# Designs tried in a protein design chat: VH-VL binders against GTPase-activating protein and VPS9 domain-containing protein 1 (GAPVD1). Part 11

Target 1, 239 residues: GTPase-activating protein and VPS9 domain-containing protein 1 (GAPVD1), of Bos taurus (Bovine) (a5d794r147to385)
Amino acid sequence: SYLLQVLRYLIEFELKESDNPRRLLRRGTCAFSILFKLFSEGLFSAKLFLTATLHEPIMQLLVEDEDHLETDPNKLIERFSPAQQEKLFGEKGSDRFRQKVQEMVDSNEAKLVALVNKFIGYLKQNTYCFPHSLRWIVSQMYKTLSCVDRLEVGEVRAMCTDLLLACFICPAVVNPEQYGIISDAPINEVARFNLMQVGRLLQQLAMTGSEEGDPRTKSSLGKFDKSCVAAFLDVVIGG

## First folded at step 24 (VH-VL)

Design j3 (from u2 with light chain V33L A34N)
Fold by OpenDDE, last read:
Structure j3 (fold): chain C 239 residues (1-239), chain A 121 residues (1-121), chain B 107 residues (1-107)
Amino acid sequence: as target 1 above (239 residues)
Amino acid sequence: EVQLVQSGAEVKKPGSSVKVSCKASGYTFTSYYMHWVRQAPGQGLEWIGEINPSGGETKYNQKFKDRATLTVDKSTSTAYMELSSLRSEDTAVYYCAREGFSWRSYGMDVWGQGTLVTVSS
Amino acid sequence: DIQMTQSPSSVSASVGDRVTITCKASQSIRSWLNWYQQKPGKSPKLLIYKASKLESGVPSRFSDSGSGTDFTLTISSLQPEDFATYFCQQYNSYPYTFGGGTKVEIK
């Protein structure tokens, strides 16, 4: 495939030559990331994998019909009218108010963690049908960057995981209609919000150990097995 | 089927009290706020107050705060509204209505059939 | 208290007509507004909550727009069963308050 050759070229001459390939990839605007995403979107085997992997957890999320799983206290408060805030949380500025808000945040966080763990479970379960071409290119990325002295192996693994989640998995989680994963059930605004939250948290898990994580979700990250996402990558690239 | 069934019509003298009941069925009673709203003949709707059946917390319209008392019996899934010191202007149909806590349950989505309270000398 | 003003108080219309009802709040209530339909001798029925969300079972010909202080309920094509009185209700602040109602009558 000509596209695979170009991707390989970009690994050698864009990522490897970068002073900070992790930062470069995180921006999502480098040629490699853009082409990787385009390549994955046009791959039939990728569509099959995504459908097989994400259909069930997304359907479960839709059936559960949870409210907005907001974990930002300020944004959470803004979802309620002043009257609702008063009756749900108590007097504004009071200790009770802060406590009640935090309880709701904690509850939402717990629900999100549970959801994300389900998604991760399905990812690991269905990795046997991971597209060969994507497997190959990620393996090439790992091999190439692992030979760079300034990069730690753990960092390289994180970059590979980040790429897979940011450019392949999370887009499908957030917009399953575009990828043909969900076609018969409408996704309302609340469900969409929660899917976005799942996508964000998945992405953050890939960035574990970095200083660039959202402080608001750091507490959630601590609730995950640190090896959960790493295990997925191991299956993809052969450990 | 989700429904709210209210007690029958009442005729009261000025200065007396009335207690209207609202029995809930078909849903978890403690998962919804219970509102009370009245409507005078040919007039609009007036909010009296609300109660959280789970904890018993209440909010009242200041207009009725000194005369209205909202209570619930969780064992029978029944809400009560008592209005004291009745006046002729209290003649109205009184409604109970539930409101949920979730995004799909905002608004008063289920109403009782109404209870006519007539205050006359 | 937040005053809710509806206009018009009554409107005569025919089946198939587009009907528009306005609700104005005395202060900003953002989107914390509900709409109810009441038929003669019946209890109010929730139509729209949070100024944009249709209640389950409500026909798509009903819609709401607006934020802040000005809100509009629209019936795109009036049906025979739509002749009723409509109320807006704010839940921004206690006490909850209703508009005066708009009666949609047969022309």
Scores: ipSAE 0.822, ipTM 0.953, lowest interface PAE 0.4, mean pLDDT 93
Fold by ESMFold2, look of step 24:
Structure j3 (fold): chain C 239 residues (1-239), chain A 121 residues (1-121), chain B 107 residues (1-107)
Amino acid sequence: as target 1 above (239 residues)
Amino acid sequence: EVQLVQSGAEVKKPGSSVKVSCKASGYTFTSYYMHWVRQAPGQGLEWIGEINPSGGETKYNQKFKDRATLTVDKSTSTAYMELSSLRSEDTAVYYCAREGFSWRSYGMDVWGQGTLVTVSS
Amino acid sequence: DIQMTQSPSSVSASVGDRVTITCKASQSIRSWLNWYQQKPGKSPKLLIYKASKLESGVPSRFSDSGSGTDFTLTISSLQPEDFATYFCQQYNSYPYTFGGGTKVEIK
């Protein structure tokens, strides 16, 4: 537990003292980030939580065996030769070309959203098995940084979500074999690409804060079950 | 399990037509473009054209545009290539080949066994 | 039309030799090039697609290098079963075009 006390110290004297503590945390090269990674990787209860939470949705991704779930239209187009682009999408620059590319993007996006929601569902299912020592560190970060006037409450919650998703869960999603979560099948280049897409979107959910305003702006994120992420955070910080 | 099985060899007189069939099995016929490629004896490969089985859209090598006709029958998962106004230079083995666009099946990865068409007097 | 110039037209080599086959496009095709192997009396078999990616079941002694206009197929250690004719094919632009072929003969 002495690493827990060092981590608490670094919250106060490294993160709190930074002019942009969220960016420092997300970069992953500060002392807090390095020690948090080392601590969590050596924690048996963390391995149990990650395996219980991530093994099944990763196995389902492998069984579905989808092609690259690319959602950037420019990167999607670049996977095909000019002749292939013409036959799949039509004449470059035409309305049909744009429509056909968008149809493929939308199809990939729908599949990716379904995958991410599956991961979120397993997070919700395993919320109360979250490791107690990691829960303590997250609550210490919330308490310490909530006293900083230049940090909005929504930004402090976003930092706690960053720690949970970007610094703990997503590395295990992207590299599950390194964390011992998966040994049932090799993870090929395409499966890795899709796991990275899941990780990217989980991290994007961490970037959003609560908004009290217009319901229409909240609906722009309605494809994902972000209420489960917020509930997970509330349990980890409190209770 | 994925197979393209072509019709048998043909002997034709100059000026006539030939229609070669290509029966697909073991995959979703409408998800892959079908290509036709020929090879004269002892020579290289020459692309004739392609067809999208889903909508029937075609693209031809200009050399064959006025003589070649590509069609499909979705109910039988069969592609056809018809070549008219045959000449002795059309003596060749004619292949069908599917083209895929996914990481599992990219390019012309499955070919038929070939159909020899001999054009002689 | 993009012309694909393949050389040599034939090569005679011993088992264990390194064999290289070149393919030159008349204009840039980036990496939109396939390689095929054809044994006598058989249909072509895809070896390499997108100028770098081995088709399933193709031995690792086969490799490709190049981009733009100049490409090579390499057989690092020729085996008796590699007797065949090899073709490059571009799919950058219509019409799809093939190289003239390279016949590899084992001494």
Scores: ipSAE 0.696, ipTM 0.909, lowest interface PAE 0.6, mean pLDDT 87
Fold by ESMFold2, last read:
Structure j3 (fold): chain C 239 residues (1-239), chain A 121 residues (1-121), chain B 107 residues (1-107)
Amino acid sequence: as target 1 above (239 residues)
Amino acid sequence: EVQLVQSGAEVKKPGSSVKVSCKASGYTFTSYYMHWVRQAPGQGLEWIGEINPSGGETKYNQKFKDRATLTVDKSTSTAYMELSSLRSEDTAVYYCAREGFSWRSYGMDVWGQGTLVTVSS
Amino acid sequence: DIQMTQSPSSVSASVGDRVTITCKASQSIRSWLNWYQQKPGKSPKLLIYKASKLESGVPSRFSDSGSGTDFTLTISSLQPEDFATYFCQQYNSYPYTFGGGTKVEIK
């Protein structure tokens, strides 16, 4: 494919030659990132993979019909009037108020973690469906960048994970209608909020080993099945 | 289907009391606050108070706090409002209404059919 | 107690008319305001909550605007089923209080 040749060229002459190729890739504005997204969006096998992998967990999210899975305590309480906050949480500023709000945050976080683990599980189940041409270009990226002395192999693996989850999977989670994954159910505003929460956590999982990561985010990542993500990557890279 | 079904109309003498029931069905009774609101003939709405069925906590409009008593029976999913020392000005339709806090069921979204209480000599 | 003042107390209108009902709070209630519709002989029905959010099954011709102390319910094109009494209600502070109501009548 001509686009695959251009993508391989950009690995060699844009990513390999960059002072900070991981940062460039994460920003998503370089030529490689833009063309990878365009290529994957036009690839029929990518649509089939995304649908086979994401349709069911998205439908499960829609059927569960959970309220906003908000985990920021300040945003969570803004849904309620002062009178409602008093009856639900108690006296503002008290230890009871803080504890009750945290209990609701913890409940939402537990539901969100369970939901994200379902998405990760479907990635594992559908690894065999991963598009051959995308597998090829990710493998080329891994092989080419692994030869660069200033890039450790663990860092190159993280860059491949960034590409797969943050640049390929997560956009489809957040906007499944655009990718043709969902056409049999409308996605209401609350469901989209929860899909965005899933996408946010998947993107954070893709950034494992980030030098500038939020400490709270890093501890939350310990609750996810990272072995499934690593296994998926190993199949894509060819071991 | 979510429903609040109230007891029938009452005719009472001044100085007596009345107890209106409100039976809930089709939802988890303890997950919603229950409110009582009255409406005098041809007039507006007046909030009497609320009760949390889970723990029995109440809040009353100060106008009624010495005369109104809100209770629940969790086993029958029924809320009660008792108003004592009745006066002719207490003649009104008394409503129960649940208050929800989820995006699917927020605010006072379901009301009972109302119970007319007439206070006359 | 927060006083809720509705105006007008009644309005005569024809099918297709735009009807505007105002509600003023005696102090700021931010957006903690509900609107109810009450048809003759029936209990109130929630139309709008949190001063802008339309309850499920309520037609899009109903809308609300305002924040703080001044709020407006608008019926963009009055239908036969909209002839009713409308109430605003604040739930910012105890006690919950209602406006006096606005009766929308056939002209």
Scores: ipSAE 0.738, ipTM 0.929, lowest interface PAE 0.5, mean pLDDT 87
Fold by ESMFold2, fold request of step 25:
Structure j3 (fold): chain C 239 residues (1-239), chain A 121 residues (1-121), chain B 107 residues (1-107)
Amino acid sequence: as target 1 above (239 residues)
Amino acid sequence: EVQLVQSGAEVKKPGSSVKVSCKASGYTFTSYYMHWVRQAPGQGLEWIGEINPSGGETKYNQKFKDRATLTVDKSTSTAYMELSSLRSEDTAVYYCAREGFSWRSYGMDVWGQGTLVTVSS
Amino acid sequence: DIQMTQSPSSVSASVGDRVTITCKASQSIRSWLNWYQQKPGKSPKLLIYKASKLESGVPSRFSDSGSGTDFTLTISSLQPEDFATYFCQQYNSYPYTFGGGTKVEIK
């Protein structure tokens, strides 16, 4: 369609010409990002793929009904009153306080990792029903950006992963009712929080092996099934 | 099926002590703090203290610090409140209540039925 | 200790009336405030936690507003089953303290 041709031209004239094309893509405000969102939202095969891939893991998250899976220790402690913080964590400012907070963070992280790995597993299960037109534009991005001398092959693959996860899949994870994935079940504020945490970690997975990655996140991402994401990308870009 | 079932009413003489039990069921006893709150006839609620069933750590309202003792028996999922040196002003209904910290259970969401302790004669 | 002052101490109202109960803390407690309902001869029942969150199964006619030191419980359209005494309770600091209570009598 004309939209695919415009998207291909924007890869050439907007992304390729950028000083930092990966950052430009992830900000979501460039013309390519905006048009890709509009194109993918209007694509019936994209809706079918997102539903087949995301419906079940989202429903399992809703059924498990976990508390806020907060992993930022500062935000975690603000969920509790000063009296509750004292009883749960001990004397404020002490090493014990920091250790007990970290133990709760670690527990939440373990539950969140299990959830994210489930999403990754369904992504692998549905790799071959990924929309042809989206595969094509990802392949065009790979081809066009691979000929740029300043971009390593690993960075180009990371950009293709960003397009698939951060620009296509994660918006549907965070707002599944907008995409028709969940229609008859309300998504309460806690479930939304946890879906946002899943989306955040999926995006961070796309940043592994990059200088732009958060060092703290790089060490913790070893617990995810990274081979599933790599296999998905390989199928989508044709190698 | 979350329940807190308390021991029956007690009549005590001044200067004696009383021990009220609170049997928990339907939840993981060690995951929730247990509180004790009393209510004198026709009056408001007064917090006595709390206990962590996991490790036995306690905190008391200073008004009761030297007279109240909170304990737990993890094997029977039972919390106890003992109040010593009783006086007529201690006549009240004594409640146990659990405190939760999860989005499904915040605050004192489950209370026992109350135990009337009468101090007279 | 943080003192919690409730007003009024009692109110008589008709079914359908809007009832407002206030609770003032002697110092800031941010949003660390709960509301309880107690019917005669019964244990207290949690209505609202953290100064705005309705407990599961609590009718939507109950609402709360406020932060810091001044809090309000509102019953938008009083029902016969709302005859009870209402208590605020702070859990910002030890000891946990309750307001003196507000008895709502349906006339």
Scores: ipSAE 0.651, ipTM 0.889, lowest interface PAE 0.7, mean pLDDT 86

